# Ledger of designs, part 34: VH-VL binders against Late embryogenesis abundant protein 31 (RAB28)

Target 1, 262 residues: Late embryogenesis abundant protein 31 (RAB28), of Arabidopsis thaliana (Mouse-ear cress) (q9lj97)
Amino acid sequence: MSQEEQPKRPQEPVTYGDVFEVSGELADKPIAPEDANMMQAAETRVFGHTQKGGAAAVMQSAATANKRGGFVHPGDTTDLAAERGVTVAQTDVPGARVTTEFVGGQVVGQYVEPRPVATAAAMEAEVVGLSLQSAITIGEALEATVQTAGNKPVDQSDAAAIQAAEVRACGTNVIAPGGIAASAQSAANHNATIDRDEDKIKLIDVLAGATGKLAADKAVTRQDAEGVVSAELRNNPNLSTHPGGVAASITAAARLNERADI
Key: E = the ipSAE of ESMFold2; O = the ipSAE of OpenDDE; V2 = 0.75 times the mean of E and O plus 0.25 times the DockQ between their complexes.

## First folded at step 22 (VH-VL; framework fv_masavibart)

Design U5 (from T5 with light chain N33D; at its last look DockQ between E and O 0.28; V2 from the best seeds 0.00; counts 0 for: pae E 2.5 > 2)
Fold by ESMFold2, look of step 22:
Structure U5 (fold): chain C 262 residues (1-262), chain A 119 residues (1-119), chain B 110 residues (1-110)
Amino acid sequence: as target 1 above (262 residues)
Amino acid sequence: QVQLVESGGGVVQPGRSLRLSCAASGYTFSRYAMYWVRQAPGKGLEWVAVISYDGSNTYYADSVKGRFTISRDNSKNTLYLQMNSLRTEDTAVYYCARHSRWLTYMDYWGQGTLVTVSS
Amino acid sequence: QSALTQPASVSGSPGQSITISCTGTSSDVGGSDSVSWYQQHPGKAPKLMIYEVSYRPYGVSNRFSGSKSGNTASLTISGLQSEDEADYYCSSWAGSNNYVFGGGTKLTVL
């Protein structure tokens, strides 16, 4: 007589902190079945299907393990997902579309969709263009936001994103009193008292010449983009990033640097 | 505040040489690829050449290959076009233009310098 | 001959909308999003109006818009004004390390 193989029942809940780079109270929450269903629905709405290997798939696997372990019940939703929601946001930037996935206001997935080339001649053009570049820096990505969102009034989410970018460029957690982040925060505070958008201080007013205003600069990395996206998101009451905004430009720069192997 | 100023144009006879310069200011020149584009009188724009940010890669239109050389001096913020074996068909206003940091478009242009090739 | 085909001229009255076409091949306009549009007034340098098919740089009026379908890109100017009278060029990167412009379109505002 042989032993029947037994399923391995989890002895501890699988939390958001176990599978995603999240913090605070969400990190300690067991991933719940309805959280996973909400993410699957959001991914399907945006992509037309569940994203293979994406946040919904990871959440479904974790929720299944948690159900088998008795840590959650079918139909359970974490309080943070129920209150703050599960969202998928898309941002258009030059040459790319960035999709960011959130649970309870924290990023759990991010995808950059490059535009595929259709012909050998188009592939040659992309290769030539990449051979003409140097690595895009944080200051350059901030300046690029002027082209995509320069007329946008500065708000608190912009100021937070700019501060995250400046801190990462300079390698210090202290913002300079006359730096870009300080100017963006001042503009956001001023704009909060102004009703007409045409009267507000715009992103161009704080970001023009960003490379010359930073104390130091560096090539944009994937980790930089994740930090800036998180800052913009956390400080936006809609729990989303701005199309063509600061986070979007930093993310596009990181993708181009990674793809170009610069 | 980005400014590109071309110089070195003039009247020359066929078969002779001329060197154009483009002085750049208001941005970090050494981080940007640069173009030369020309426009014959009464005609449209024609790309001539492009050079990478560090000068390591150059590309030319077929009409000028072997006769023109694009170069740059990043310590002087200056772009050059050496034009040899000039032909009457090279008569044009020559513009320098800055390559965008992102993709293949020209975000800032100079005002141009006229080159006339005639007897 | 230009690799990208544009009409030689278009005209419209103030307040009207016009569209300028730019037709290439699957090797340039059809195969990539590298399409740009430049405006050039007489005696002046070209100015970038549209990049990546449809994006408008800061400072360009929202009366200018771009699109493409198949091998044809289009520049649309709404609410025509007298200062829109200029030459307009499309451009694309083409194979064999060529950057190509269309032949240009002269816009006349009547």
Scores: ipSAE 0.290, ipTM 0.610, lowest interface PAE 2.5, mean pLDDT 83
Fold by OpenDDE, look of step 22:
Structure U5 (fold): chain C 262 residues (1-262), chain A 119 residues (1-119), chain B 110 residues (1-110)
Amino acid sequence: as target 1 above (262 residues)
Amino acid sequence: QVQLVESGGGVVQPGRSLRLSCAASGYTFSRYAMYWVRQAPGKGLEWVAVISYDGSNTYYADSVKGRFTISRDNSKNTLYLQMNSLRTEDTAVYYCARHSRWLTYMDYWGQGTLVTVSS
Amino acid sequence: QSALTQPASVSGSPGQSITISCTGTSSDVGGSDSVSWYQQHPGKAPKLMIYEVSYRPYGVSNRFSGSKSGNTASLTISGLQSEDEADYYCSSWAGSNNYVFGGGTKLTVL
């Protein structure tokens, strides 16, 4: 009579910190069934379905385990999830859509979907569109960043990217007092002393009207984009560029200008 | 802040001419293509014309080809629409709109000016 | 120029989600990613809500989303609010340097 080893009840609850890279109070909270349900609903709302292997699926598995262990009950919700919400947000950036999943204000998932390759007709439309306008300048690309990342708190990587952009636009390594680079650096330094993101200076505060804030401007080249990308990467601990951020916008501009043979 | 202000609308008889203006401010006008779009009373939006940033290229809807002329004076930050041989069906609110810097969409619109063609 | 096809009207209750369709051809909606959506309140100028099929301008609520499948683009408004009551127009590049608008959809919030 093979004693079917009853699956050992988990001795400890599955917490958010066990499955996600979260910190603070949330990390120690057991994942509750209603948290998972909220994420499922949010994913469904945004994607039309739950993501395979996504946050909702992970949370459901964890919640199920916690229920089996008696650590949570049906209908339970984490206080942080209840108070701050479970949300899925999408941000469109040039060439990609970024979807971020939040529990209690902390990121638990992020997806980047590339923009579909333009059809021949789309390419023609782009060419026609580009033929109607002058080449995109560095200043214009910086302003465009407001559309895709305007609400992002300014950090050191942003400041570095903006500085690189300004240097290339003006053809000088000298940071002008009161210029956009100086403003960005000031914002980044200030933000480092602020705990709440809501209270931090945002990219919109720095980059709005960027074309008018530059002493000189020029059409974006591939070399410019590479320089800005490099600056952003070197100053990002994650060694990545922000989707829809400064480097991304400059890169997009460079690509469009190249397509237009400008 | 980007602002577009249309003017020149009014009441005119069929067969007559009218010139609309659109004053642009808050951005470098000379770097952007511009559009005219119209809307007949109680009807939908209709594209009328587009002009390139330097005025070198113009395109028109079939409904206005040969009758309307889109032009611009970059030194005055002004867009124009010369409307000749006006018809009753040209009665509409006329909007000027700015072309985006990236792709083909209209990111800013004026408040519009009403043109009424009636006998 | 044949207008893109939109439903004449749609309605929903506050908090609900609604979708407005915009159907064209392979030479316009299906042929490019130039689809845009505009909101127009009575007596007001159109406002850009979606560009390039699915992108939102800064300041536009995340309740608005755009998608495309084949020759049909869609505008989805989630969590309907009274302020969303307006006319909505789709537009697209239609080839040969032409632009085309949809016929417009009146959204009523019940």
Scores: ipSAE 0.563, ipTM 0.802, lowest interface PAE 0.9, mean pLDDT 89
ESMFold2 (binder alone), look of step 22: mean pLDDT 92; pTM 0.930

## First folded at step 24 (VH-VL; framework fv_masavibart)

Design V1 (from U2 with heavy chain Y104F, light chain S54D; at its last look DockQ between E and O 0.77; V2 from the best seeds 0.00; counts 0 for: pae E 3.3 > 2)
Fold by OpenDDE, look of step 24:
Structure V1 (fold): chain C 262 residues (1-262), chain A 119 residues (1-119), chain B 110 residues (1-110)
Amino acid sequence: as target 1 above (262 residues)
Amino acid sequence: QVQLVESGGGVVQPGRSLRLSCAASGFTFSRYAMYWVRQAPGKGLEWVAVISYDGSNTYYADSVKGRFTISRDNSKNTLYLQMNSLRTEDTAVYYCARHSRWLFYMDVWGQGTLVTVSS
Amino acid sequence: QSALTQPASVSGSPGQSITISCTGTSSDVGGSNSVSWYQQHPGKAPKLMIYEVDYRPYGVSNRFSGSKSGNTASLTISGLQSEDEADYYCSSWAGSNNYVFGGGTKLTVL
């Protein structure tokens, strides 16, 4: 009777920081079963199924290990997941659909699905396009938002996204009194007092000439996009990003820069 | 205000050369790829050439390849088209246009300059 | 490369809806979403009306819309107005480092 060596109980719990690129308090939290269940449900709602190798699968594996180790119990949830939620959001950008997965407001997964384009010619066109252009900056992405969402009334989610973008562009948390973030916040506050959308301040009024309004600018990175998306989502009661909006534009820029290896 | 202004058009004989210029203003010229597009009298639009933001890459339509050269001087915010060995079929209004920063479309156009090649 | 195929002319009465087709190949219209539409009035430069098949630039009327099926893109103008009378061109990025335009369509408002 070969004594099947009982798998050695893990000595330490699997934390969010062990499996995801997260920081702060969340990084040290053991992954709980209900956290994984919430992510699974969110993925299923968005994709129609759970993603192979996705965040939900990783979380389930971790939670199972933690249960075996006695670090978590059935029905347990992390306080951060309970308070801030587990969410999956999709944003349509030119040429792609971007799906972002969040636990407690931090990004734990991101997927970029190209918009269905015919394969070979589209790829060649993209390579040529990338060879023609310099890296897209945060200021440029903000200006580009005027083309896709210029007529949108400014709300709190827009203001938050713009602030996040400015902070990342300038490398400082200080909001300049005459900066684009301050202007966006003012617009959002004003619009909250207005009943008719046609009378509200629009994104074009804030983001026109954004490159010239920033104290500093830089090429958009994935981390920048994640930060801006997070800001927009946290300040939207619907926990969604606006198609063609600020977060979507920054995300599109990040994607293009990555493909160009810039 | 974003603006493109073409110049250098005129009447020339076949086999001669002509240089067109496009002056850009109201945006950071050095960050944008640029196009030349032409339109023969009473005809449609035809793509001529494209140049990358830094001038390192150029592409041409087959109809002008080996005869035309697209170039730019970013310090002067100016786009150029050197046209050699001109033919009667090169007669057209020539437009400069700005390439979008993230998609394949031309979002800004100049007013155009007329080139007439006649014996 | 050969130009994309457009009807030479279309016409409509004020208030009507008209559609302009643009037919290419799997290497251009069918191969990418890089389809754009331009409006050109007599003696004027082209103006961008639609990009990426169905997106409108800021300031373009919502009466203009775009779509694509297979190798054919379409521009629809609803609520036709006299100022819509112009030439319309479709365009697409094509393989082999080429940009291609349609032959153009003359729209007449009756």
Scores: ipSAE 0.381, ipTM 0.696, lowest interface PAE 1.4, mean pLDDT 88
Fold by ESMFold2, look of step 24:
Structure V1 (fold): chain C 262 residues (1-262), chain A 119 residues (1-119), chain B 110 residues (1-110)
Amino acid sequence: as target 1 above (262 residues)
Amino acid sequence: QVQLVESGGGVVQPGRSLRLSCAASGFTFSRYAMYWVRQAPGKGLEWVAVISYDGSNTYYADSVKGRFTISRDNSKNTLYLQMNSLRTEDTAVYYCARHSRWLFYMDVWGQGTLVTVSS
Amino acid sequence: QSALTQPASVSGSPGQSITISCTGTSSDVGGSNSVSWYQQHPGKAPKLMIYEVDYRPYGVSNRFSGSKSGNTASLTISGLQSEDEADYYCSSWAGSNNYVFGGGTKLTVL
């Protein structure tokens, strides 16, 4: 029988940084076969199947190429995936469901699904609604978190996410005194000394009026959302984002801005 | 705090004109679409008009098309409703309301201003 | 082209649950996620209670819940209290030029 020519062996390992917009230690890690298996299991657990063209499929292709090139072996797992996990989390925000996929605490996939649209009339209503508004800003997305998680006690992961959002809105890499990041960090520190959740400082106490508290503001981009998600996830002992929380609201805003072409 | 305050209501004769104003404070007005909604005495709510954040898109209820004009001045944080060719059926309390930044709902309302159209 | 239909009145005793219906068409309630509910006490401005069919704004009691089935949206108030006595309006964007309210429902707490 005739033999089809095989693809050329990879000259270098395929890393997370080659296929995903990730940073730090993970960016240099070769994608390993068990990483891909863990993502496929996580996607299946959440969706009932793997996502077509999604993170699990990309990781599986990369892991196969790395195995073919001799850079990894069956059963290999990166240390970050083994220690920090592979997760898929879903959050509902106004108008959308956001699904975020993580490896080692960093985002490797994000999906924003509109709530189900059953008719052409419902599609027209959404298009008209998008025509009425300007681009959603980081400050506005932070304020929206009040609607979805305002009663949540502020913790260190919230403070980290808010800091990431504020530095991106203002274009500085330094925490501003009197800003919302400083307020969130103080609240998280205070709450660590409080036993009952009823007595803790809540997200509404920090985020209400965020647009007016920021020194500057900007439209939310995909890169902004990735940075905020990474900060929230790295500082959560559960290695996940909070449903309806800061990262979820920023992600939803970024996706709506992309759909509106604003 | 976020506030909307309507003004310009009063008693006018049929066929005349009246302009309503809605002063906004406590939020970045130029980022939000705005609504007018009316309520005839003892009756339910009726949508009148909506205007986009920058004024470039407007939509009207059929009952007011061609007679009413919604407008805004973002430098003054003020929403307007120009009402021409007024009819007795236009008698109502007129509310301004702020559009949600996300989808179709009205998250902040003013207290309303009464317009009475009678001979 | 068509208004949303609500019952003119409903009543219930303190502590009971009541449901207010809002019936439209496939072009507004059935096919839309834009269904909202507003509460209005006499002489006051309306207040948003439910948006996007079943979401509650911050500060609204979890005794209020929304749902829809087919072309009918519903507002349910559990643990009925005297301060719940008010008029209730549903709303939806029915198309490119038509944002509609229901006719309103007077809730009486007996």
Scores: ipSAE 0.220, ipTM 0.607, lowest interface PAE 3.3, mean pLDDT 83
ESMFold2 (binder alone), look of step 24: mean pLDDT 91; pTM 0.930

Design V2 (from U2 with heavy chain T28K V108Y, light chain S54E; at its last fold request DockQ between E and O 0.16; V2 from the best seeds 0.00; counts 0 for: placed apart)
Fold by OpenDDE, look of step 24:
Structure V2 (fold): chain C 262 residues (1-262), chain A 119 residues (1-119), chain B 110 residues (1-110)
Amino acid sequence: as target 1 above (262 residues)
Amino acid sequence: QVQLVESGGGVVQPGRSLRLSCAASGFKFSRYAMYWVRQAPGKGLEWVAVISYDGSNTYYADSVKGRFTISRDNSKNTLYLQMNSLRTEDTAVYYCARHSRWLYYMDYWGQGTLVTVSS
Amino acid sequence: QSALTQPASVSGSPGQSITISCTGTSSDVGGSNSVSWYQQHPGKAPKLMIYEVEYRPYGVSNRFSGSKSGNTASLTISGLQSEDEADYYCSSWAGSNNYVFGGGTKLTVL
């Protein structure tokens, strides 16, 4: 009777920090079964199915291990997931659909689906375009937002996104008086007191000339995009990014820069 | 405000040379690729040439390749088109246009300068 | 490279909706999302009306919309106004460092 070696009980719980690039309090939290279930539901809602090897699958595996180890119980959820939610958001940008997965406001997964510029010719075109241009900066991406969403009234989600963008551009958490972030916040607050959209402050009023309004600027990275997307989502009751908005523009810029290997 | 102003157009004989200029203002010129586009009288738009933001890369339409040279001076915010061995079919209004920071479209255009090649 | 194919002319009455087609190949219109539309009034420079198939620059009327199916892009103008009378050009990146324009369409408002 070969004593089936009972799988050794894990000595430590699988935490978010073990499987994802997260920080802070979340990184030390064991992944709970309900967290995984919420992610699975969110993926299914957005994709129509769970992603193979995606965040939901990883979370389920971790939660299962944690249950076996006695670190979590069926029905358990992390406080951060319960308070801030588990969400999957999609943003359409020129040439791609970006899907971002969040636990407690932190990015745990990101997928970029190129919109089928199906043909080899399109790829060549993109490469040529990249050879013609320098890396897109945060300031340039903000200015470009005027073209796609210039007439949008400024709200709290916009203000948060703009602040996140400015912080990353300047490398400082200090909001400069008279800067874009301060202006955006002021606009959002003002707009909250106004009933008619026609009378509200628009994104064009804040973001026009953004490159000249920033104390510092830099090329957009994926991390920058993630930060700005997160900021916008956390401050949007709908937990979505605005198409052609601030987060969308920054994300598009990041994508283009990555392709250019810039 | 973004502004593009073409100059240098005029009447020239076939086989002669002409240099066009485009003065840019209202944006950081050195960060943008630039185009020349032409339009013959009563005809449509035709792409002529493109130059990268730093001038390191240039591309031309087959119709002007070997005869025209696109260049730029970023210190002067100026785009140039050197046209050599001019032909009657080169008669057109020549526009400078700015390349978008995103994809392949021209977001701002100058008013154009007329070049007439006649015997 | 052959120009993209547009109808030479279209016409409509005020308040009507008209559509201008732009037909290319799989190497240009069908192969990229770089389709753009330009409006040109007589004696004026072209103005960007649509970029990346369906997006409007700031300040362009929402009466202008763009779409694409296969190798054909379309510009639709709803609620036609007298000021819309102009030439319209489509364009696309065609690969191999080549940019291509359509032949242009003259829109007449009756």
Scores: ipSAE 0.537, ipTM 0.791, lowest interface PAE 0.9, mean pLDDT 88
Fold by ESMFold2, look of step 24:
Structure V2 (fold): chain C 262 residues (1-262), chain A 119 residues (1-119), chain B 110 residues (1-110)
Amino acid sequence: as target 1 above (262 residues)
Amino acid sequence: QVQLVESGGGVVQPGRSLRLSCAASGFKFSRYAMYWVRQAPGKGLEWVAVISYDGSNTYYADSVKGRFTISRDNSKNTLYLQMNSLRTEDTAVYYCARHSRWLYYMDYWGQGTLVTVSS
Amino acid sequence: QSALTQPASVSGSPGQSITISCTGTSSDVGGSNSVSWYQQHPGKAPKLMIYEVEYRPYGVSNRFSGSKSGNTASLTISGLQSEDEADYYCSSWAGSNNYVFGGGTKLTVL
């Protein structure tokens, strides 16, 4: 049996940066009680319960410590959480279910699970299938989005996700003039002036041949997927990912690559 | 444009050997696993073999195991099927097919090459 | 003797919806998301219509849909058209040494 720890009164506030891998203004913000309540509500909405060891539990522990230390009060909400929201998004992609938790547009939790698989035979088949595959690159995952979302009109969230992917593939934060991020941004800007969806530029028009358009490419990692998901969600007014979209395809590729190394 | 073109089919006597080729173009062949699937005249599809992207792993249907060998040459964008000890029940149209970048399915097929095993 | 059982034939009138079944076991259909569907017109190569039970590749009409319940996967074609007349095969990767097709179903549009 483990020894029970008593809460201690903190001398400094517990911030988002202390407990999550977040950056910028959010990293310095004390975790507030209403932030934690919003995350608990969001987790319950998606899972039907609060997830043990999840972001809400971490935030509630931090908010309790901050309240005891006098750094926050009941009902306090961090301005970034109030303005940008607290979100739990869940989407299915080929081979995986992705749950991502956000505060102020930044990822505070991500859970990638296999799609429900009931038997050992199905798991064995997946292992065999993984032995057949090369690692999936960012360019390949972008091209694969054509299959699942090629008819979707390009919007700002798509352009942001594609830019995040290209930046990670090429190792630079500068948009290449001949790259797919530049094409996607131009398409999103153009589409904003178009009334009818059938007249808009579609994801297939931007993503077809993506591996040939990238200056460099690399195997997709979990960190790549987290960055692309964050970009898509942050730039979608609905604060959600697109089913079968850019973030979904990058996440599926990351999962397959990770399992292939096992 | 993805294209798969099979060749090497023909008429052969039982007990003999034949080698099929599948020329690939329009995609980066070395990144994809590849399949052979056959179809006897008037019958359904039957999986024959699969080979991993780099050739390091192969799997065969029980009906051909020990007689057929799948291989590939990534420098020539070509998939092969060496068929030894042919039997009349091996008579079929043989298709090559590309494994998807995901799992478990074939996203592009060739038009097939006919193999007839007859005395 | 196929491991995946399909009806030998189905028929329907133009505009009707029809369903083709593919019955296997908990090892290949019930416990797996590896089911795919292929369409084959006479003299032609097969074409992928549905992958991973329910997903439709780009360019396949939304009249085609896939599902499964228990050990049975289903391909549904709504708004039946004469061009849908073809053979249809389900497939699954049921284990480390076994990739199987169903026996095929001939769809006739009356």
Scores: ipSAE 0.472, ipTM 0.717, lowest interface PAE 1.8, mean pLDDT 84
ESMFold2 (binder alone), look of step 24: mean pLDDT 91; pTM 0.928
ESMFold2, fold request of step 26: ipSAE 0.379, 0.458, 0.321; ipTM 0.652, 0.707, 0.628
ESMFold2 (binder alone), fold request of step 26: mean pLDDT 91, 91, 91; pTM 0.919, 0.915, 0.916
OpenDDE, fold request of step 26: ipSAE 0.271, 0.320, 0.280; ipTM 0.705, 0.724, 0.702

